VHH binders against q54mt0. Designs and how they scored, part 15

Target 1, 331 residues: q54mt0
Amino acid sequence: MRPISLRLHERPITQVLFNREGDLLFVAAKDKLVSLWYTTNGERIGSYQCGGVVYSIDVSQDSKYLITASADAKARVWDVSSGRQLDSTDFEVSARSIEFSQGDKQILVVTDQVMGCQAKIHVFDFDKDEVRKLNKSYTLPSPQCKITQATWGPLNKTIFASCEDGAVRIYCTEKRELIKTILDHNKLVTRIEWTKHRIMFMTCSKDGTAKLYDTKTLKLLRTFDTGRPINAAGISPLKPHVILGGGQSAESVTTTKVDASQFKVRFFHIVYGEELGGLIGHIGPVHSICFTPDGKTFATGGEEGLVQVNHLDESYFEFDDDLVYNPPVQH
Key: E = the ipSAE of ESMFold2; O = the ipSAE of OpenDDE; V2 = 0.75 times the mean of E and O plus 0.25 times the DockQ between their complexes.

## First folded at step 6 (VHH)

Design L3 (framework vhh_7z1x_3; at its last look DockQ between E and O 0.02; V2 from the best seeds 0.00; counts 0 for: pae O 13.8 > 2, placed apart)
Fold by OpenDDE, look of step 6:
Structure L3 (fold): chain B 331 residues (1-331), chain A 123 residues (1-123)
Amino acid sequence: as target 1 above (331 residues)
Amino acid sequence: QVQLVETGGGLVQPGGSLRLSCTASGFTFSSFGMNWVRQAPGKGLEWLSGISGSGSDTSYADSVKGRFTISRDNAKNTLYLQMNSLQPDDTAVYFCATPERASWPKSGEFDYWGQGTQVTVSS
């Protein structure tokens, strides 16, 4: 099936995100804009104008609220339907990551590390009924390095932070302290992605590998070696498949010949680690990948400002087993 | 002060093997991922291999995969690169490198480098 190409943004895509129902696609980009699209036909619904590069977005479960983190040192809450800004919080430095907790009762925001200012994870209370000023709940200790992303663990009991030093740091939300550090990557961790129900999580890194972990035991289950920087991962909620995307930026390429194949989205079997195939659709590094919750569609966003919406056909589902994960027996 | 000293380079015939060492000081070695990179004459810096702080996992560039093996001894603060099946195209100065937490990624990707060790593969 031919993908739907969304062409609006003239700067790199930073994140693509589906809502819970999968019928809406949000696209964040470095042009300071978040755009909203219908998934079925690729029609643009509207946009949300931020004051800086939009690094991260999330949408509430009911699709009523959009939150954004941007380079203008702001986290914003938006009314999805009207496009109106409802609230904003100012930071001293750029906001790099944002995510609703499970249940949409809290929002975490990661701020940037700059000279004289350490990266921090901020947690705010969010009340849907009182879209008032985000009330700060607490701040976690700084890892003393840049945090590329923070995400809620299962049941909001933990927060996972991907870091520039190759580590994933896990914080207890109750104790508000660092409880575990995973140091398996040897370069910057770009992304953490969760499997359905957050039983497992995957890390992506500039070291060219993605790593799959058991969430409960934190045991490394699989390493995917792509040989290229990995910026994004999509994990199918239906099939035991992982989609990896990335590539080297033109600035980092010493050779005059840019191999477009490096920007292909690659499919891997999540359990066995074997490459299943790939899609060529981007002419630059892929920065974001996201599946619809039903697993029937996935989107990719690239450096060239292009978003590809891929509807998976029946042939994709005919020969593959459903995703089943059996956690290791704790001896 | 962070110091990295590479050794083990030399002249080798095609098909030959070399083992490079990098001795680190001035930081907690086991807390940092380490990398091997090389620079050939007239070429840019090429990343070859990386290893996690604990040594639990490794990664390789396609150009050296299956031929090179990265390892480390944290007790000795030493990084190793076993190079097998060397080819003329492997001729370069080899560096061990590690990023600084606050400045990663930068142009060149790494903040700390040694002086490098010359590897020449020639018949």
Scores: ipSAE 0.000, ipTM 0.239, lowest interface PAE 13.8, mean pLDDT 88
Fold by ESMFold2, look of step 6:
Structure L3 (fold): chain B 331 residues (1-331), chain A 123 residues (1-123)
Amino acid sequence: as target 1 above (331 residues)
Amino acid sequence: QVQLVETGGGLVQPGGSLRLSCTASGFTFSSFGMNWVRQAPGKGLEWLSGISGSGSDTSYADSVKGRFTISRDNAKNTLYLQMNSLQPDDTAVYFCATPERASWPKSGEFDYWGQGTQVTVSS
């Protein structure tokens, strides 16, 4: 089935995100805008205007609240249906990552490291029933390194931070301290993605690899080496499949040519390790990938401002019948 | 459009104090975090202090904690740096900086800077 192309944004896409029902698609970009779309037909519903680049977004489980982290040093809470800003909080420097806790009682925000201003991991209490939606609860010890993303671990007992030095740092939320550092990548970790119920997690890196871990033991289960920077992963909730996307930025080379083959999204079987296929459609690095919760649709967002919405057909769901097991690489 | 102008620099003896000001225009000042950065002769840029748009959160580099105090007056669109116990190592050009909403910041940099004001600590 042919993808639906969304072409509103004129600047790089930073994140694509489906709501819990999968019927709404949120798109954040460097043009300071979050756009909202119906998933099934790509019809535009509305937008949310921030004061700077929007690096990260999340939506509450009931789809009533959108939260945004932006370069204007603000985290904002929005009413999804009306588009009104309900609350905001401000920082000294850009907000880089934002996420609701499981259950929507807290919000996790990462702020940038700028020169000697340390990156910070902030936790806010979220109170939907009050005028002040965001109330600061605590901060975690700084890793003294740029943080690209922070995300809640299982049952909100931990927070995982992906860092520029190639580390994944894990904090205990009860003790509010660093409990583990995983240093398996040799370049910036761009993203952490969870399998269903967070029993495994995947890290993506500019070193060209994605790595799958058992969440309980932190044991490395498999490395996927694509040979190109990986910015994003989408993990299917229905099939043991992952979609990896990325590519080399044009800013890293002095050329006028683009090679779209390096920007294809690539499908892998998580258990067998086989590459299942790929889709070409972006002409710049892919920065974000997200599946609908039913696993039948995924969206990709690229540096050229293109968003593609792919409704998967029956051939995708039949593919695994032919696979032969390839043992994962162990460390 | 966005303009930041630092004032209050000058010559001071070791152990002395100065108060720097940064007057902002061209944007809603209270909506943005503000920062102080300095550059000593022949050295790179050093971040000193930051303050949130509301003024509720502040942070300081280890080199200036306890000696420097950042503050802002949002009614006057002015950022301040009170500098006490100055030493010769504090000699530098001091800049105010902000990540203004209309800009596309690079990682690790602010979008807008003032022209700087010279602070010289010498006897």
Scores: ipSAE 0.000, ipTM 0.404, lowest interface PAE 11.3, mean pLDDT 86
ESMFold2 (binder alone), look of step 6: mean pLDDT 83; pTM 0.841

Design L4 (framework vhh_brivekimig_d4; at its last look DockQ between E and O 0.01; V2 from the best seeds 0.00; counts 0 for: pae E 19.1 > 2, unsure alone 63.9 < 65, placed apart)
Fold by OpenDDE, look of step 6:
Structure L4 (fold): chain B 331 residues (1-331), chain A 121 residues (1-121)
Amino acid sequence: as target 1 above (331 residues)
Amino acid sequence: EVQLVESGGGVVQPGGSLRLSCAASGFTFSSFGMSWVRQAPGKGPEWVSSISGSGSDTLYADSVKGRFTISRDNSKNTLYLQMNSLRPEDTALYYCATPERASLPKGFDYSSQGTLVTVSS
């Protein structure tokens, strides 16, 4: 099936996110906008205007609330249907990551590390019934390095933080302390992705590898080596497949010829670690990948401001071991 | 707490049939895809089949394709596996799991007890 291309954003996509039902796609970008789309036909529904680069977004389980973290040092709560801002919280520095807890009762926000200010993970109470105010609950100790992402562990008992030093730091939410550090990557960890029930998680890194872990034991289960920086990962909720995307930015490449192949979205078998195929659709680094909860669709967002919505057809399900998508180059 | 209880296993002759059931509780069953995984004696776990939350999509391992049918009744929070034309190589402990569990590497400890299927002459 031909992917649906969404062209609105003129700056790099930072995150693509499906709602629980999979019928809505949220897109965050460096142009300070979050856009909302219908997944089925690629029609734009609306947008949410932030005051800075939108680094991270999340949607409540009922799709009523959107939360955003942006460069203007704010976390915002939005009414999804009306597009209205309901609440905001100010920080001293940029907000880099944001996520609802399971059950949507809390929100975590990661703030940036800058001179004189350490990166921090802030946790807020979120009440859907009352005045939708973000009330600060607690702050976790700083790892003394930049945090690229923080995400809730299973049942909200832990928070996982990916860091610039290549580490994943795990915090206990009850004790509010660091309980474990995983240092398996050799470069900045860009992303943590969970399996559907968070039994496993995968880390992506600029070192060119993605690593799959058992959540309970924290045992490394698989390493995927792509040879290129990995910015994003999608884990199929239905098939034993993972999708990896990334690439090196043109700014970092001394050679004039940008090899478009580096921007290929690559499919891997999660158990065997073998590459199954790939999708060529982006002309720049891929920054975000997300599956619909039903596993039938995935979206990719790139440096060029392009979002591709890929509806997986029957052929994907029939041919597990030979997945190659070569969408016709839209001339 | 998520609970999965498998049943329907037994001893059958080659060419026979069995129907496995998995009773699910502790979560919104219809919202999640489900899978069957099996572990033969001395072997690692093997993915068998998966079905989407709505039941509209099904997947099968090549080893069971055409012989096994996965289905579900969301009103009963129950997952099924109809196994026809059973072979000795189908002998295994069968587990009900979410799709992500089915994707786990060899050696993963499933929390469920499973149901034993033995195919022998």
Scores: ipSAE 0.029, ipTM 0.414, lowest interface PAE 3.5, mean pLDDT 88
Fold by ESMFold2, look of step 6:
Structure L4 (fold): chain B 331 residues (1-331), chain A 121 residues (1-121)
Amino acid sequence: as target 1 above (331 residues)
Amino acid sequence: EVQLVESGGGVVQPGGSLRLSCAASGFTFSSFGMSWVRQAPGKGPEWVSSISGSGSDTLYADSVKGRFTISRDNSKNTLYLQMNSLRPEDTALYYCATPERASLPKGFDYSSQGTLVTVSS
């Protein structure tokens, strides 16, 4: 009924992630650790120690394999139950984003852009029955800018990349080439998030907006203007709701007074566009938001290292269409 | 069952002080951040202050900064709000909440009744 606070990590949370069943919560952080928890009670199960900041994680559909992307220029495959590393591969620079394809046959990895090395989008075969889990790879043409995230489109036919120049770039996996550029944001796109069946997707940006698109037509359906940088979105699989979170960077916060409202997570109705409410629980920028697949629980991870697990009350679901609470009016 | 019971409200003159308490039960209090929220008659809820589960981090609304102090005693499962230099505009029903419910009306969470603070001139 109440949020559960997980306080193991004392450095910024980079990602929170539920498994397919929703009973396990994985937490990645800048302390080089991925922690594992039971969702229902917040009991600590274990951890996975990487050699550098863990920027991105994903878990297989059967919950047997965890994949990690880290600043020590490695992608790793872990056995979830034992904590043992099963495989790894090396890059020339930090790995920034990692994701299983639908069906877990492939793994998508983004590597960083630094002077002398272009950002790359790598696709590996994932062979769960082999000793070497990560095999045969190819790369896609570099967009010549930093990529914040890459994610598989519907049926693994496309790859979407969110970029620092405000673009979302879409690649064809069969042709291995760029097929579309969407440039609707004027600042860095931080995240792409899918609705449950990938019928729609949402982009989040430092320009203070989130934008909802029809996946098939790529038509812009709605813009949510929060007035503050958006780092993360959680799209409910059960209700037409989205939770948006973010806030100013740590450097920017030191130049203005600390305001709890700048780090609140805000609820919006995706059909009507109205703000439904907000939740103040972090005292720094929110970096990651994830719903359980049943839509009854969500987790948030913040700059201060706090993870909150929020079990939504039945009373919340009873008031969805009537909206008994008074969302804050943006000023 | 999770319960939050507020106390310490009352009638006080402008410039006076009050200390509010919130007794928590039914959950592991020390693992959760907590907030104070107030609601004046006929107005929406206004966030007042928040404190982390350990008590190490605090945050205040501009309207109360420098006058109110949030604290907690995890051994007693109790949240506090020390209110100094009270003004007539501080008159409201005060209640404690987890951060998830800080923007909800008091009636939405039937386990919390609040404590009335009246600053009369």
Scores: ipSAE 0.000, ipTM 0.124, lowest interface PAE 19.1, mean pLDDT 83
ESMFold2 (binder alone), look of step 6: mean pLDDT 78; pTM 0.779

Design L5 (framework vhh_brivekimig_d4; at its last look DockQ between E and O 0.01; V2 from the best seeds 0.00; counts 0 for: pae E 22.9 > 2, unsure alone 59.0 < 65, placed apart)
Fold by OpenDDE, look of step 6:
Structure L5 (fold): chain B 331 residues (1-331), chain A 123 residues (1-123)
Amino acid sequence: as target 1 above (331 residues)
Amino acid sequence: EVQLVESGGGVVQPGGSLRLSCAASGFTFSSFGMSWVRQAPGKGPEWVSSISGSGSDTLYADSVKGRFTISRDNSKNTLYLQMNSLRPEDTALYYCATPERASLPKSGEFDYSSQGTLVTVSS
């Protein structure tokens, strides 16, 4: 099945996000715009205009509220249906990451690290009945490096922060303190992705590797080496497949020969760590990947401002026919 | 706390049938895909089948394709595995899990909250 190509944004896509039902796709980009699309046919529903580059977005479980973090140092709450801004909070520096807690009772926001300002994770209480007021609850201690993303751990008991120094820092939300640091990557961690129940998480890095961890034990389970910077990952909720995307920006490459293969979205088997295949759809680095909750569709967003919506057909589900896990006989 | 309780295992002859059940609690069952995994004696865990949260999509290992049927009742928070035409090689401890857990072969690394249900196929 041919992917649906969404062409609206003229600047790089920063994030693609499906709602809980999978019927809506939100697209954030550096053109200061978040666009909303129907997943089924790729029709644009509307847009949300921010005051700066939109770095991160999230949607409430009921798809009523959109939250955005942007370069204009603001976090915003939007009414999804009307497109109206309901609330905003100002920071001293750019907001880089934003996410609803499980249950949508809290919002975390990561602010940028700039000269004189340390990166911070801010947590706000969110009341659906009083949607107009983001009340600051607490701020976590700064890791003294840039945070690329922060995300809620299981049951909101922890917050995971990906950092520029290659570390993932884990904070206890109750104690509001750092409790663990994972330092397995050699370069900036670009993304943390959860499995559906958050029993495992995957880190992506500029070092060219993605790493899969057990959430409870924090044990490293698998390393995927792509040899290229990884910006995004998607974990299938149905199949033991991981999709990785990334690539080097043309600006960073001194060589005139742009290897388009680096922009392939690559499929890996979680168990075996083997590459299963790849999709060519982007002509620049891939910045975001997201599966629908039902696992039937995934979207990718690229540097060129293109979003690809891929509806997985039956052939995809048959793909694993050759990948029967034969566990080694424990002698 | 997420709890998964498997049942329905037993001893059957080759060619026989069994229906396994998995009772789930502690999470919104319909929001999550579910899987069956099995572990034979002396072997690592093997993925058997997966089903989407809505039940609209199902996947099977080649070894069980055409013989096993995965289903779910979201109103009962229950996952099922209908096993037909059972073979001796199907003998294993069967676990229900999320797809992500089912995908990792390492024995003992995943704390399955459940004891599994034993299926023995023997003449």
Scores: ipSAE 0.000, ipTM 0.225, lowest interface PAE 11.7, mean pLDDT 87
Fold by ESMFold2, look of step 6:
Structure L5 (fold): chain B 331 residues (1-331), chain A 123 residues (1-123)
Amino acid sequence: as target 1 above (331 residues)
Amino acid sequence: EVQLVESGGGVVQPGGSLRLSCAASGFTFSSFGMSWVRQAPGKGPEWVSSISGSGSDTLYADSVKGRFTISRDNSKNTLYLQMNSLRPEDTALYYCATPERASLPKSGEFDYSSQGTLVTVSS
């Protein structure tokens, strides 16, 4: 199993993302560019040029529309197939996180916290019949801290925000107010990832841990401790596995060789918590991990601008047979 | 902290020569390949040349092959670019790059946070 290496970007990768079919891979980076690739062979299809660092992307369920959040204070809508920008909206500060609601009828956008401007979570209506027109719907109360990411909760009834103070804040979309704060991390929460059907979620933190929660009860189910900052997680939709990635930036070293093990992605069993193994491929911190929806491929993106596309083979799928376990039935 | 500091640029007439230097610190220099990248006014970044960590392998863009020579001194943590037979189209901001430090994005403009050394080839 040798990964496909995508070497277009020379600045840090901010996000890797597969479409719903898993045949397209979108890559956002600090070079102001989103690149588009075929998953199977790594052939480059095209790109989308923004006016600033692209922090976050999402793609509609039909794969026709790409949305981007960028440092030039814009959220943009793009036609995937033609590469044309269809619409944009301006903010006063950088847009940091962007996501379609389940069903693609709304778009959330997080804007930065800077002097004189609090972080905000904006919600827009999105109508595919009038795709060139984003209409603001509402803004949620500021959490009074920087938001690293926001994501829709189950059935679009909630919005979860990962925050720099180590909290996950949960808002009710109907009441438009904060309903819960989870403060279990002692450093910045970098990412929230959902399991299939959003029955559980995982938080990643610079405190070196990832934490798994039951979505309905918000109870902490398990903590995964890697001992190093965690920037990203990929949760397999097919196996009870999670891939954790991160690491510290390069530091002064006294040796003449690179210790690439600092940036390996590590596999854990979600139920038992056991480390299953790791893959070395990046020479800088890993910032984003994504599985295809069928669970047969995952991609990683790193500080050095490298994207690795890993097509999993039979040895990966047979690994759990050696552990003699049966995952719970998901209904 | 990883730092790359370029020097040796200047103004030279067509057919002239310059030697660029890149002083590296904050990482194990000999473990990484290095590249020279240039950005002409109003254009995106252009790869110029690369050299392996040991210095044993070199690659050149077609536009500079036979005129430019990349080299490195791992005992001094320094990368070099010898540029001969310079032409007006070589006018650009030159900077060194390594996988340990991300370089400028393609098709971008210069910004005031970039380092580099300016080479101007003109009559």
Scores: ipSAE 0.000, ipTM 0.095, lowest interface PAE 22.9, mean pLDDT 81
ESMFold2 (binder alone), look of step 6: mean pLDDT 75; pTM 0.757

## First folded at step 7 (VHH)

Design C01 (framework vhh_brivekimig_d4)
Fold by ESMFold2-Fast, scan of step 7:
Structure C01 (fold): chain B 331 residues (1-331), chain A 123 residues (1-123)
Amino acid sequence: as target 1 above (331 residues)
Amino acid sequence: EVQLVESGGGVVQPGGSLRLSCAASGFTFSSFGMSWVRQAPGKGPEWVSSISGSGSDTLYADSVKGRFTISRDNSKNTLYLQMNSLRPEDTALYYCATPERASWPKDSEFDYSSQGTLVTVSS
C-alpha cells in the first residue's frame, strides 16, 4: 500500500512512536520539536516545543502524558491533549533516553557522559493522578561509557542499557546494581527493541548486525547481518517479521547521485532469519521504526526529516510465511 | 548561536606548563558540562578532560591524569585547562566542546566549530 509521507521536520528524526491504541503517532526530531499526528490519515494534531534536540520520547498507557528527553538537559512531562508542559526536571548534561515503566508508576532517564559527568540512569516516581515535580527514587551505577538507550525489563524487575562499547548491561531494579553484561556486539549498540510481552529482545548495532535474544535465559537466538550500521528495528506483533533500518550518513542531500536503496528498510523472518524483502523510501539513514500495537501499521523516521506511515494491506497478512514472499510493494 | 573561542596555546619545552582558555557565549554556560578534546599530528581526535556545569565533577584521560587540571569560571563563561609537566606527546590542536555539539559525535568524533588552539611541546 502507498505510504503516507509526513513532511514537517527539516532536521533528522530521532524517534517515531505509536500510543497503545495505535491511533496517535508521535515524532521526535533534532529541530527541538515533537509533532503529533493521526495514524489513519496523517493529519497533524499538534506539537510540543523543547529547548534542544529531542532524543527520546514515551507516552503513558492512557495516552494522557508525553515525556521527552532533550539536549537542553531537561526531561519534560506534557499533557498530550492540551500541549501544555506540566513539569520539567533539570540535569547538568543532555538527557538521552526516557521511558515509562510498565504501569506508568516510574520514569527512567539516561543522561550523557560527554560533558564531564559519567553516564547515568536516573529513576523517578510518577503519579498520573497528581502530576507534580518528579522526585528521584534512585540512580544506577554508571557503566563508565555512554548509554544510547535504557529500557524496562519484564515486570520492571530489570533495566537494560545499550552502550557505546558494544555491551548490553542489565541492572536489577530491586538491588540497584549491575547483574549481567552481554558482549556479543563489538561496536556501539544503538537500540533495544522488545517482542510482544517482552519474552525476547532485539539489539541493533553499528557493527552491521541485529541480534535476537531470549529474555529469560539471555541466550543469543539469531544474528541478522545487513553489512551496514543498524539504527532501528521494528518487530511485528502479528507476523513473525522484523524490519531493520539504518545505513551510513548520506553523502549529500543536494546530489542526484545518492542511491536511495542503501537506506532501504529490510524485512526478515524472525524465526528463520531469512530476508523477505524491503522498502525504499528514505534518502538518508533510517533512525527509528515502530509498529502499532495491532501490527497493522508501521512508521519509519529518517535523517532527512521524513516520516513514512505504512498501512499494511490484506495481501501482506494473506502471505504464507513458509513461502518466499515480498512484503509491501516497493516504490 | 553557540560560540566557543579557544586561546592560550604556544610552543613550550618538555616539562613546561601552559594554561588554555575557552570563552563561551550564546547559551547558559553554568547549566552544562564542558570538555577538552585534542588532535595530535597524524592521529584522530582524543578526549582529554571534562567538567560538570557546577564544577564539582571532573574526568581525565589516563594519559593526562595528575598533570592536567580542568576548571571553569561560570561568572565569566570561561573554561580552563591547566597543563603541567608537558610531554612531546601532548603536542596537538586543542578544542573545547559543548553538550549540543559533543553529545552525538559524528563517526566517534566530537562536533566542534572552532579553530582550536595549537600546543607544541619541543626542544
Scores: ipSAE 0.000, ipTM 0.232, lowest interface PAE 12.8, mean pLDDT 83

Design C02 (framework vhh_brivekimig_d4)
Fold by ESMFold2-Fast, scan of step 7:
Structure C02 (fold): chain B 331 residues (1-331), chain A 123 residues (1-123)
Amino acid sequence: as target 1 above (331 residues)
Amino acid sequence: EVQLVESGGGVVQPGGSLRLSCAASGFTFSSFGMSWVRQAPGKGPEWVSSISGSGSDTLYADSVKGRFTISRDNSKNTLYLQMNSLRPEDTALYYCATPEYASWPKSGDFDYSSQGTLVTVSS
């Protein structure tokens, strides 16, 4: 497999994200820039400039709007095609995580925890046909610790928050209250990723594990132990595969020589838990992984500012996953 | 628009002192904790010190504790770092940063890009 390397950003990548159609790739980075690329050829389309580190982005289902959460204490709404900023909402602290609800009628924003201010999840109403100043609908009770990410549960009935204390907290959006706490990780949970239609979810942790859960029952289905901090997971919508990325930060990520195998993204069979292989491509920790919705492409973003776009070949899709963990029949 | 402007750096001999300043604008300064982060030549960023929005709580990296003092003047929207007993290993470009560093010591994340102020300790 020959990846397309995107070498625009000079600071760590914080998030890579494909739109619903999979033809556009958005890249957020600590250099205050979000860049936009064509998935097929890696041609750059444009960019969106914030006033500080861009921690989190999301794109509307119709690909018309981009939202950004930034260290400059602003959440912004952008017109994708023109690059024009349509709205901004001010906070007193960094905005750390942002996401459109399913159907794009609301936006959640996670704000940072600092001395004298607790981490919060704010929910705003959004009208895609008349973009105006975001009006806050509600704020959820603080978990009294930092939230690394919040994400909408199925049909917008819940919001899931990954927390620094190792918990995943689940809030009911109708009742505006905490309904469940998952305490399976013993260190900071870095990321929550959904399978197609949000029927299962995966949690990534600094404890060196990723955990797969059934969304309805919250039953732990699988634990993937990599032995190193996991920052990101990409879940294939077509194959029973998950890609895990992470790694320990070196004292300096800009070195002339490094053991790149330490920052390898690793492929696992999601059902059997068997490791299927991996790809070397980054010389620092991987921070974000995203599949296109058709499952034919995935992107990775790293500490060094590099984005790798990987178009999966036909042999990958012809691989018989039923044979991976199938012990021989005993006589 | 958030702006952070550092000043006060310079060349000093080992054992010397410097006072760094950071002028902040574009946000409610007193509502945010603030931090100092440094980047030595050829190295990644290192968190140095943090102070709460009110100024009542401070945190220091082990490498600078007892030698550096962080303070703020909320009436002037200014953050300070008093550096005493400077050592050659304190040579770095110093940046002030947003409240993320006040909450996450040693995080290594820059909240705002700024010019920084250069401190060189040499004899």
Scores: ipSAE 0.000, ipTM 0.129, lowest interface PAE 19.5, mean pLDDT 82

